# Miniprotein binders against a7ua95r516to809: the designs that were tried, part 206

Target 1, 294 residues: a7ua95r516to809
Amino acid sequence: ASLSLLSISDLVPDLQFIFFWMSNAIEILYFIQQKSPAYMQTIELMDDKAGSKESLLSATISANEEAMTILEEVIMYTFQQCVYYITKTLYVVLPGLLDCNPFGTEPSSEQCRRAAGVCVCAVCVMPEAVRRVVSVFQTTSDLLQQYQVHSEIQSQMFAYLFFFTNVSLFNQLIDKGPARGWFQRSRVLQIQASVKILLDWAKGAGHNHLAQKFFAKFCSTVTILASPPQQLSQMSWKALCAEHPSLKPVQLHRILTQYQLMAELGPLPIWQPSSEDEAYIYRTVDLLESFENH

## First folded at step 12 (miniprotein)

Design je54
Fold by ESMFold2-Fast, scan of step 12:
Structure je54 (fold): chain B 294 residues (1-294), chain A 86 residues (1-86)
Amino acid sequence: as target 1 above (294 residues)
Amino acid sequence: SDEAERMALDARRMIEEAQRLAEQGNHEEAIRLLLEAVEIAARSGNPYLLVKVAITAIVLALQTGDEDVIRRAEEVLRRAKELMRS
C-alpha cells in the first residue's frame, strides 16, 4: 500500500523547527529555576556595605520575573504551534478511520499452504487510514524523544492529541454517522477494531492511562453500538448511564435511538430515560463535544 | 569582581542593542551581537544574563525567516547551554 508522505513530510520540517526551540526554552527554564536560589544567596552573603547590594537584589528579582514570564510565553507558544500542526494533520486523516476495513482479504491458496496447520479465518491488517493516524502519533513521539522534551510536556501533548482525536471521532460519528451508514453493526465492528489498533499503539508508547482517560467517550459509544441486541436490550437506562458515565444523557439517547433503528428492534423504546434526564435530552446544545478546552 | 560588574554592564547593553536591532528587522546584526554577548555574559558570573542571551536568540529564531540567522541562533544557544553547565 502507498504511504502518502505529503501530509506527514510537510508537517515534519515545521515540527522539527518548533520542537527544537520548545525543548531549548524548557531547558533554559529548568536551568534558571535551579540556579536562581543559589545566586540570590550569593548576593545576600556579599560583603558590600548594603547600598549596592540592595540595588543588585532588586535587579536580580526583576530579571528572574522577566525571564520566567518570557520563557513561559515561548513554551506556551511553541507547544500550541506543535499541537496546531499535529491536529491539522490528524483532522485530515481521522475521518478515514471511520470508513476503513481492518479485516483483510482472504489469503490466496498459496498463502494458506504456507500457514498450514493454523486456522486462518480472518486476517487483521492495519488499514492505510489507521496507519496514517498511527504515523502522526509515532512521528510526534519520535520528535519528542529526538529533542529530549521532558516527560511532563510529552504527557501534556499526548493528553491533548487524544482529547482532540476523541472529540473529532465522536463528533464525526454522531453528526455524519446516520447518513454514512456508520451505525450499521458491521461498520461499527470495523471501527472498534481500528480504534483498538490506536489504543494498542498508545499502550506500547507508555500512554495507556492518558488513552483510557481521553478516549472514554468514543470508546463508550463504540462499545454500545457493537453490543449484541439481545445483550443491550437487557440493560436499563440507569444501568447504561452507570456503565458509560462519560456520555451525557442527550448523547446516550441519540446513540441508543440510532442503535434501535439500525438493529431494527421495533417501534417501542426499550430504553427509558430517567425523569430528570428527559428535559435535558430535548436540548441539542450538548450533543456534540467542544474543541474549545485547549 | 569589578571586572565582573563591567562584564555585566557590557552584556546588558549588547543584549538590549540586539533586541532593538531585531525589532528593526536587522536580524543579521542582532545575532552577530548575541554571539559576542554570550561570552561576556558568562564572564559576568550573572546567570540571568546568559539566560537573557539564550531567550533573545530563541525569540529571534522564531521570528526570522533567514536560514543563516537561525543557524547562528542555534550556535548562540548551544554555547549558552555549555556555559550554563560550567
Scores: ipSAE 0.622, ipTM 0.889, lowest interface PAE 1.2, mean pLDDT 82

Design je55
Fold by OpenDDE base, second read of step 13:
Structure je55 (fold): chain B 294 residues (1-294), chain A 86 residues (1-86)
Amino acid sequence: as target 1 above (294 residues)
Amino acid sequence: SDEAERMALDARRMIEEAQRLAEQGNHEEAIRLLLEAVEIAARSGEPYLLVKVAITAIVLALQTGDEDVIRRAEEVLRRAKELMRS
């Protein structure tokens, strides 16, 4: 199937397979970690028949370390595979979030159309583009819960997915935003509302802290762009840097420059970077976020 | 007991052979040996042998594209886990 047609539902069987083995590997790893100390103590308490005890203990330690290493590799591999499949689906649906008009009468999802009644559930009232993104996260959450994946691994999964989402949305907004009119106030307000729905979902799913942390850059960008010109024009470069610490100087400068053009504002001396930041605003390599090193 | 030690040695040998076969791509024979090894491992009374069986089953399931082998690996894993909790 072309990547463009790939839905999270199409990947559920593959994800189920991976989550099953991942969960079992974690369970076995936990078993080893819990039982190994007691087993080693049992060996230590055995009668020392002429150096056999030390050899047995050493062999047991080595075997335990090997087993743990293999399990960790399995967990890492399966985790990476899950992330790979889920991020592919996110890549397809995330652009729709920036084009979404949450204030418009978009038709209810096909799933809600099958319900004989007007469903007023939170999912049914979501714009289709937002619902598609939420569906990826919800399906992931449901699968993680179904297979009783350890909470730490769940947190790491969502941390990465939120990171990926933030990087993707931020980069698209910065790169394509001016050309697509996403910097227009009306469009920014639509984006802000759509992101709020996603953040509200994350809060409801128990991932509020992770969402706030990893969406900070995108949210800061949207917040600046949503600000009225009368308000934003009164804020100095230093004040904006302090209020939006997630943004690099080059990123903030780019956002303000595009805002100025969109709002038809004359030159604003108060938005001039400090002498300290002046060297950094030209670091175009730092403009877009990297997907690497997470 | 001498019998338990013999069973432990047999189970260990079977697991090692299953691993070798799996590395060679002979997943069917590998899983057959694991199905036998899990029961012998259980009788030996050595919990680490069950762990080795379980790990080998997990790795084998992730390496194979054969649905029958995967199903049998799940069975090995289930059985190993049942015996670990006993």
Scores: ipSAE 0.648, ipTM 0.889, lowest interface PAE 0.7, mean pLDDT 90
Fold by ESMFold2-Fast, scan of step 12:
Structure je55 (fold): chain B 294 residues (1-294), chain A 86 residues (1-86)
Amino acid sequence: as target 1 above (294 residues)
Amino acid sequence: SDEAERMALDARRMIEEAQRLAEQGNHEEAIRLLLEAVEIAARSGEPYLLVKVAITAIVLALQTGDEDVIRRAEEVLRRAKELMRS
């Protein structure tokens, strides 16, 4: 068996294999954690010679530690393999989310703007690009449920998948957005609608808290870019920093600069960074996010 | 007690030999020994020997590309779990 990027559906048999062994390793780990204290107690309560009791207890502690260490390594290895191949599939399908239209026929930018970033004039359908992303998350959820993986491990997996998705989308929007026209108002409203579909899926799946935490940077970016000019121009730099604490000064400055260009608000910056942040708005090394989880 | 102690020694040696064979790439012989070791481990009365058999089967299944070895590893694991719960 080998893992492939052809589609998430093509990976299901290989992922089932990895999830099966991961689930069994977790089950054995849990069994040891439940039974070990009672077994240790029976040894402690033995009335045999002190030397024999000490030797048995020492041997049992060593066996327990060895078993726990290997099981934790197996669980970590299988978890990392699943995450690696799932995120590799996500990376291929995620750019489509920035380039799709959930409204079918492209709506008027003015109509969507007047609806405060929500297009009530068009019926929203799940675009194929969004469906591909949702399919990866749903298949992952289905496999975790099929193999009865503990909810804590499920939360850890979706935390990482959401973290990865946030970084991928943010970096692509910031890096490629100007060339792809993604900062144009009509495109931003389409992106906002597509992101809402992902967030609604996460909420329905019981992962709302994780989605809010790990999508914060990309959601802040899209929220700012979708803001009406009248509303955004009334906000100070300090107020924007307070509402969007996930954004670094250089990131916020780049976003506002793109907004100003697209909204044709003139050549002078409306949003003046605080004196404390002024040095940091030129730190281009901090512009893009790292995929390393700190 | 004497019989149980002998079973424990036998199971331990069989598990160690299976691990050695697996490291050498002889996965088929390794799983054959584990299938025999699981019953002997159960008769030893030492619960950590059944745990060690189960862990060794999981590791072997993840390392091997042989579907027959994987199927037998599933069998070892199922049997070890049954015996651990009894």
Scores: ipSAE 0.733, ipTM 0.931, lowest interface PAE 0.7, mean pLDDT 84

Design je56
Fold by ESMFold2-Fast, scan of step 12:
Structure je56 (fold): chain B 294 residues (1-294), chain A 86 residues (1-86)
Amino acid sequence: as target 1 above (294 residues)
Amino acid sequence: SDEAERMALDAKRMIEEAQRLAEQGNHEEAIRLLLEAVEIAARSGDPYLLVKVAITAIVLALQTGDEDVIRRAEEVLRRAKELMRS
């Protein structure tokens, strides 16, 4: 179709079809893995002609290898199709996270109350842009549960979706951030709050470990950019590298340069890269992350 | 038994013919053969023939746009899985 609705709800029938067949292929693969050793032992324990028993065993090994190969191809194909549809939807909705204001006041969406003398504001509804991203993850989770997809595949699916989200958000922030004003502290704090909603969803869904692993680069970036100048100016290049190991030297250098510009700071000697890192930065122009480094 | 051996050969031929028909785009005839093959594969006593029927049904369902073929592929798969557990 020349025009496609990129709402996750519009993709549910296609995803249900793919998940159904993927789930069945996984179940058959698991059945073979569980039953094949016992069946092979049954053949080996049979009292039969040497040639006949050997032939049957050889044929069984060949049949097992062929079945495993085809099932793995089917699972890979269906997994890739699900990823394609889901990430196509994510690609459209993710930039909205960098522009939305989760602290924005809408007459129907924000409620404030006092607790122990402190004013606490509760948001009745998350921002639309954040809700769209969460809906993609939630629908994926629901479909994986509906079709009882094996837990290993569920983990691989969310690992990839979190990886994709991390790379997409990082690349958008680094590439478009200066022109869009996303490096301004007020905007960074809004981005941080939006990301927290995603991470809280992941924790509630049982994917906290995957989220911690695959969002590390974007979270490190936002954490640095959200740091008060008084705190960040006390941290050396070496300390920042140690605290944020997911960031490559060229990426950390770009982030600190943007921070200096937005905070109206001059060059800080404490943020000078090591000689080795400086050499790397000058020789490496690849600032953005690749979707192929999963 | 001789009968089981003949059933295995018949099932294998049916599955290979179904795969060939599917490759030619004749999904309706392919699934018809798989519905017959699943029972014969079970009678052969070779569990890998049932697995091959199931795999072929999954691949056919993923290739076809025909809802009737998909429904029959689901039937083949359900029956094959039932027989594999027996």
Scores: ipSAE 0.614, ipTM 0.883, lowest interface PAE 1.2, mean pLDDT 83

Design je57
Fold by OpenDDE base, second read of step 13:
Structure je57 (fold): chain B 294 residues (1-294), chain A 86 residues (1-86)
Amino acid sequence: as target 1 above (294 residues)
Amino acid sequence: SDEAERMALDAMRMIEEAQRLAEQGNHEEAIRLLLEAVEIAARSGDPYLLVKVAITAIVLALQTGDEDVIRRAEEVLRRAKELMRS
């Protein structure tokens, strides 16, 4: 199937398989961690028959370490596979979020059309493009809960997914935004509203802190672009840097430059980078975010 | 007991052979041995043998493309977990 047709629903069977084995590997790992100290203590309390105790203890320690290592590798492998499949689906649906008009009368989702009644649930009232993104996250959440995956692993998974989403949306906005008109105030307000719906979902799902942390760069960009010219033109470079610490100087400079062009503002001396930042605003390699090093 | 020790040794040998067979790509024979080994491991009373069986089943399930082997690996895992909680 072409990547363009891949939905999260199509991947559910594969994800279920991976989550099943991941969850069981975690469970066995915790079992070892909980039982090993007591078992080692039992060996330590045994009568030392001709040095056999030390050899048994050493063998037990080694066997436990090996078992834990294998389980950790399994957990990491299955985690990476889950992330791989989920991020593929996100890659397909995320561009739609930037083109979404949440204020328009979009037709109800096909799922809501099948319901004989007008569903007024939070998901049903979402724009289709937002709903598709939320559906990926919700399906992930549901699967993690279904297989009772440890909360720490759940948090790590959502952290990565939010990171990926932020990088993807930010890079698309910076790279394609000017050409696609996403820097226009009306379009920015649409994007801001769409992202708010996503953040509200994340809050409702118990991931508020992670969402705020990992969406900070994209949210800062949207906040600046959504600011009225009268307000933003009164803010100095230093003030903007302080208010939006997630943005690198080169990123802030690009955003302000594109804002200036879009708003047809003349040169604004107060947006001039500081002498300290002047060298960094030309580091184009730092303009786009990397998917690596997370 | 001498019998429990014998069972533990037998189970351990079976698990090791299952691992070897799995590495050779003989997943069907590997899972057959694990199905036998889990019961012997349980009778030995050694919880670490159950852990080894469970780990071997997990690894085997992730390595095989055979749905029947996967299903049997789930059975081994389920049985091992049941016995770990007893």
Scores: ipSAE 0.680, ipTM 0.906, lowest interface PAE 0.7, mean pLDDT 90
Fold by ESMFold2-Fast, scan of step 12:
Structure je57 (fold): chain B 294 residues (1-294), chain A 86 residues (1-86)
Amino acid sequence: as target 1 above (294 residues)
Amino acid sequence: SDEAERMALDAMRMIEEAQRLAEQGNHEEAIRLLLEAVEIAARSGDPYLLVKVAITAIVLALQTGDEDVIRRAEEVLRRAKELMRS
């Protein structure tokens, strides 16, 4: 389609095309890695009667290096193209995750609650906004499996997608949250439930370790904001920093300030920054996360 | 061995010409040469010529917007992979 607003399903043909050529480039790369030592050994065992052995070996090494370089560039290019299309789609659907209500009562959600511990139709309890995000991850997983992309590349793909999702959600919450009402307790609990659906999907897909690593900042933020006032007020600044090491001092300070406003707690003497961190709470350049330097 | 050496030189020239044509935007002639080059590369006994044909086909497919060129690039790649398996 010529439209700029595309769903993940609209991009499937383009992604299939890119994954096909990426998969083939990876396969050729592995062929070279597997066969090259044997071929070079054949040359090295050759009689050096004419003195041409060194020339042939040198030419073969050069051909190998050239092929490896081009294949790595092709793999990187196609990987970046897939990431570009997938993250462009994620960027459009992710704000909906911060605005949806997974606790909403729908007639169809009864179907999913009939069996204790076992849901016959899990999709019925998932908000449409969350389903759109999960669909992007599931389609990516399906395509990686369809083209038999090796596990290392799969891990790199989901590492980046989770990194992108974490940064996007964190930045949107911090930057737009006050105007959108997202720091209200009821909204925070809705966001927490929606994020849990995403994390449960990642665990089911075999990516729990990547999700734990790359969602740490957003999860810490939501965990703090969802904490009861009596629990949070009993924790010192040092204890909060130790519990949430992914948060920079300026980020933690901003979160606690928003929590105080919403909970109407008054002054925050119990959460005063340590003397070592006091200078860093004013580093506004560190408030929002970068998409590039991680 | 003399024939194999001649085949290697022929394949190398064809691959280089296909790359030159692709750079000039003549994707149809480039893929035509690659389809011929894959069989000659196989007869040379040099596995890196088959690899180079395959790489060139992949790069051409990613650069072209022509469905026929893409289809023929898939043919070149499929054939090169068959021949790489011996």
Scores: ipSAE 0.727, ipTM 0.928, lowest interface PAE 0.8, mean pLDDT 84

Design je58
Fold by ESMFold2-Fast, scan of step 12:
Structure je58 (fold): chain B 294 residues (1-294), chain A 86 residues (1-86)
Amino acid sequence: as target 1 above (294 residues)
Amino acid sequence: SDEAERMALDAQRMIEEAQRLAEQGNHEEAIRLLLEAVEIAARSGDPYLLVKVAITAIVLALQTGDEDVIRRAEEVLRRAKELMRS
C-alpha cells in the first residue's frame, strides 16, 4: 500500500506492516537470548567420546553471533522506517501547533459557548492542530502496544520522536517566528499552552522523563518568552545561562532580543553576554539545531 | 544422530539456496524452499536453523512487494515460532 503524509490514520495499515515484522524480529531476538545458554549447556554436558564437542560449541557460538547481528540489523531497519514515516507526518502537522489558539473558539466550540454561555464540550477546547500532533503520538503508542513491542524499544522510539519534535518546533519558532508574529506575548502563551497539552499527554503515557529530557530546548525558549518583564529583568545573562543550559549563546541572545522587542522593555541590550560568550552570540551557523544527535 | 546431522546439512543448504533466489528476485521459489526448510530444520534439533528460517522469511517479506509472498512468509514465520516453542 502507498503511504500518505496528510494524516497519521492514512499510514496505519503501512505502519502495522512494519511494526508486525519488527515485533517478530524482536521476539526472535529475545528467544535466542533466553534459550541460547540452556542449549549451549546441553552441548557442554555431552560426552566428548567422538571429540566433536569443541567443534559443535564453536559452531553454535558462530550461529548465535550471526543470528544476533542480522536480527539487530532488521530491528534497526524497521525501527528507522517507522521513525521516518512517523516524523514525515509530524513535520506536516507541527507548524500548526505554533499557529493555533487553545484558548480560542472553533465553529463547534463557538456554537456550544453561545448556547450555554460556556463551552460544555471538552473536545471543543483542543485545537485541531494540537489534536493532529497528539494523534500521531497516540497512534504510535497504540501500535507499539498492539504488537507488544518491548518497553526499551518503545522508550527509544519516543526519545527520537520527542527529539525530532523539539528540534522542529525550535527551528521553526526561531527561523520563521519573527515573520509569523509568533514572538508576540499572546502567541507565546498560546504556544506554551499547546506544548503543555503535548507534555501532559507524554506524562499520561509514561514518558514524562523522556519528554523533560528531549523537549528541554523548546521548553526553555517558551519559558523565557512567557516570563513576566519584572521577573526576566531581574535575571543576569549568567543566571539565564545557568537556568537554561540547553541553549547556545547565539540562541539565548536571539530569544532575549525578540523578548525585548515584543515586551517593549528599556533600551537594548538589557542582558549583556559574558565576555567569554560575546564572540559566540554572532555565530549564526549555530543558531538552528541539527536533526542529527551527535 | 546421523539422521539429525543429515537434516541439519539439508536445512542449511535449502536456506542458503532460498537466500540466493531471493537476491536474484525469485521470491516465489525462495518462499517455497523456506516452507520446506522449516520442517527439516525442526527435525535437525538445531534451534539456530529454525531461527535462520524465521530471519530469512522476515527479510524476504520486507524486501518483496508481492502480497502472496508476504502471506506465505507469515506462514513460515508462524510455523517456525511454533516449532521453536515445542
Scores: ipSAE 0.693, ipTM 0.916, lowest interface PAE 0.9, mean pLDDT 83

Design je59
Fold by ESMFold2-Fast, scan of step 12:
Structure je59 (fold): chain B 294 residues (1-294), chain A 86 residues (1-86)
Amino acid sequence: as target 1 above (294 residues)
Amino acid sequence: SDEAERMALDALRMIEEAQRLAEQGNHEEAIRLLLEAVEIAARSGDPYLLVKVAITAIVLALQTGDEDVIRRAEEVLRRAKELMRS
């Protein structure tokens, strides 16, 4: 069925309209960038009066600058409108990702293995909550492809969408995790499996580098929480900071505190912050990420 | 050159009038004027006038809620792009 697509489907006509005009503005911008040098060279090669030739060149430069400025404003406006509609949809569907169970307690096979043309493995069915998130990304990709939006703008779009998703998931987990039981090992493994589906989608769509960059904080968080006690208890504060540079000291401290509680570990001296980090932790209350912090 | 200069001036005046009409909310008259301006801009030989027509049509389409105005803005843009590449 198509329940996963209802919210994004309602926005498709609005998104098609905005992407159409954005794509045309980009096309005109690149046309000017491509043709302007040749046109200005043509003016410079004219054997007209020096004064009239210089005036025409100055007028052309001014016209070029004006056109570029307006087109860049239009592209920025339409880009921001697309981001607004897409992230509004993501905001509604993202919390479900933290509550779903894609593989049960332990991760299963990532794909069906074929035997005589039939899958003879655990069926890897995408949970509805994950499918809703993937459908937002896929619809965005399809629209960018449909309107042949330049690859640089496509990359900027997914950079922001991944950034938004990362911040939203991280803040939800840190803020609501204790009350929702999301820090329990079984739940963390479910979250890790769900995130892997998003990362696999991004890799398949050609956005692996962007996904690795912009999901770093949330990935570090679930990696720590999913770590075996024997492995993690051997790592010092310094080693964890080095392995997870995307996490601020206050964030790492909160994550490790939750890990100690869930793994039934008492306080470990090796996870004590350095004097500098401890001072920073106690001077800031900024635990949650800002949507402007990237 | 005199003829081309006159066409350039005429096209510029029409585009500026279309922008003024759009600012006043008269989107229907603005787009009607742009449809006329695109052909005159082409005959001027100034590629930046065609660019200005195209930009004005895009902005008008984004501002208006009128489906007919949007359709005509698409026509202006299509024609301007054809003429820019000819």
Scores: ipSAE 0.704, ipTM 0.920, lowest interface PAE 0.8, mean pLDDT 83

Design je6
Fold by OpenDDE base, second read of step 13:
Structure je6 (fold): chain B 294 residues (1-294), chain A 86 residues (1-86)
Amino acid sequence: as target 1 above (294 residues)
Amino acid sequence: SDEAERMALDARRMIEEVQRLAEQGNHEEAIRLLLEAVEIAARSGDPYLLVKVAITAIVLALQTGDEDVIRRAEEVLRRAKELMRS
């Protein structure tokens, strides 16, 4: 199937399979971790027939370590497979979030049209592009809960998905934003509203801290771009760096340069990078975020 | 008991054979033998043999493309987990 047609719903059977085995592997791992100390103690308390106890204990330790290693590999493998499928779906739907007009009367989703009544639930009032993104996260959450996946693994999953989403959105905004008009104030306000809906969902789902942490760079970019020219033109480079520590100097410089062009502002000496940052603003390799750093 | 020790040894040998069969791509024979091994492991009273059976079932399910083998692996896993909780 072409990547362009891939929906999260199409991946549910595959994800269910992976989550089932992942959850069971985690359960068995925890069982070993909890029972192994007690079992080793029972061996230690056995009557030492000359040398047999030490050999049995060593063999048991080795077998336990091997079992744990295999389970950890299974958990890692299944985790990576889940992330792979989910991120492919996100890759397809995330561009729509930047083009979304949340203030427009977009027609309700086909699913809500089948319900004879105007559903005013938070999901039904979402713009379609936002709803598609939220649906990926919600489906992931529902599957993790269905298979009772350990909370730590759930947190790691959402951390990565939010990281991926932030990198994807940030890179698209920086790279394509000027050409697509996403730096225009009206468009920025639309993007800001769309991201707020996503963040509100994450808050409602219990992932507020993770969302705030991993969306910081994209949110900072949108916040700067949404700022009125009268306000932003009064902020020094140092003040902006301090307020938006998630942005590298090269990133902040690019954002301000594009803002200046969009707002038709003359040169602003107050936005001039410090002598310390001047060497870094030309590091174009650091402009876009990498997916490999997680 | 001498019988429990014999059963433990038999279960271990069976699990090793299951692993060998799986490595050879004979997943059908592997899962059939594993279904027998889980019951012998249970009778041995060794909880680590049940763990080994469960792990073997998980690995086999992830390696196979055969839906029947997967289904039977789920059965082995379920049975092993039931016996581990007893």
Scores: ipSAE 0.730, ipTM 0.921, lowest interface PAE 0.6, mean pLDDT 90
Fold by ESMFold2-Fast, scan of step 12:
Structure je6 (fold): chain B 294 residues (1-294), chain A 86 residues (1-86)
Amino acid sequence: as target 1 above (294 residues)
Amino acid sequence: SDEAERMALDARRMIEEVQRLAEQGNHEEAIRLLLEAVEIAARSGDPYLLVKVAITAIVLALQTGDEDVIRRAEEVLRRAKELMRS
C-alpha cells in the first residue's frame, strides 16, 4: 500500500470516535470526583433508625471504586489506541524528515532582503516531508481541543509522541545514517533546520518544555554532527559528555566516529573516552534506543 | 422514599440484564434496554446508577461494530449527562 494511504487525514474519523469516548469517560470521572464527597456526606447525615446507613455507605464506596476502575481502564485503553494510530502514522512520515532540504537550492533575493538588506539567514521553506510530520502533531492538537480533553492528558500524549519521534529519528540516523549519507555535513544542516521547524511548532503549541525534554538525545546528536571541525576539535570527551548528558558513552563514541569519518579527520586524542567510560563504549546493546519509556 | 428504593432496585436489575445481553453479543437488545434504564436510574436519586448507565453506554460503544448501537449509546450518554447536571 502507498505511504499516502497511512496519512493522518485517513485516520481522522477513527481518531474522532476514540477521542469522543475518551473525553466522555474523563467527563464522567470528573462528575464522580465532584459529586462523591457531597453524596457520601448525605449518607453520613442520614437518620440511622433502621441500621441501613452503614450498608448504604459500604455499597456506595464499592460503587465508587468500581466506577473509578472502569473509567480508568476506558481512558487508558482509548489513550493507548490514539497513541498507537498516531505513532503508526508518524513512523511512516518521519524518515522523510531526514532526507528533505528545507533550504532549497538557492535563497530567494526577496527573502534575503528581509534582514536589513543583507542575507544573513538561510531561507527555510517547510518541505512536504516536514509538513506531513507537523500535520500529525497539529491534527492531534486539533482533536484534543475539539473534544476538550484535559490538559494533563494532552501533555501526556505529546510527551509520548515527542518521545516516539526522538527515538525513531535517533535510531534511523545512527543505524541507517552512514549508508544513506545522512552524516554528511550538508545533510546534517538540513536535518537540523527541519528539526527546528518541529521544535518551533511545539513551542507555538505550548509544549516547549516537553519538546526540550524528549528531543534532547536527537538534538544533541544533530548539534554535535553540525559542529564545525575547528570548534568540535577543541572539545574534550568530558566537555562533550557535560554538554550532552542525554547521550550514553557508546552513542557519543559512535557519533564522534561517524563525524571523524565524514570530515576526513584522522584520529584525535581529544575524542578519546574517559577511563570511567572506556568499558561502556563497546556496549552495542545500548546503541539504539528502546520505544519503552517507563 | 419507598418509590426511590424501588426505582434503584429496578435500575440495578436492568443494568445487570444489559451487561448479560452485552456479554452474549446482543448489543442491539442491550442498548435498547439501557435507553429505558437511564430514566429509571435518574428517578432513583442515586447518582452512581446514572454513572453506571453512562459507563455501560461508553463500554458498549467501544465494543460494538454496529453504527446503530453506537448512535443509541451516544443518546444514552447524552441523556445521562443531562440528568447528572440537573
Scores: ipSAE 0.717, ipTM 0.920, lowest interface PAE 0.8, mean pLDDT 83

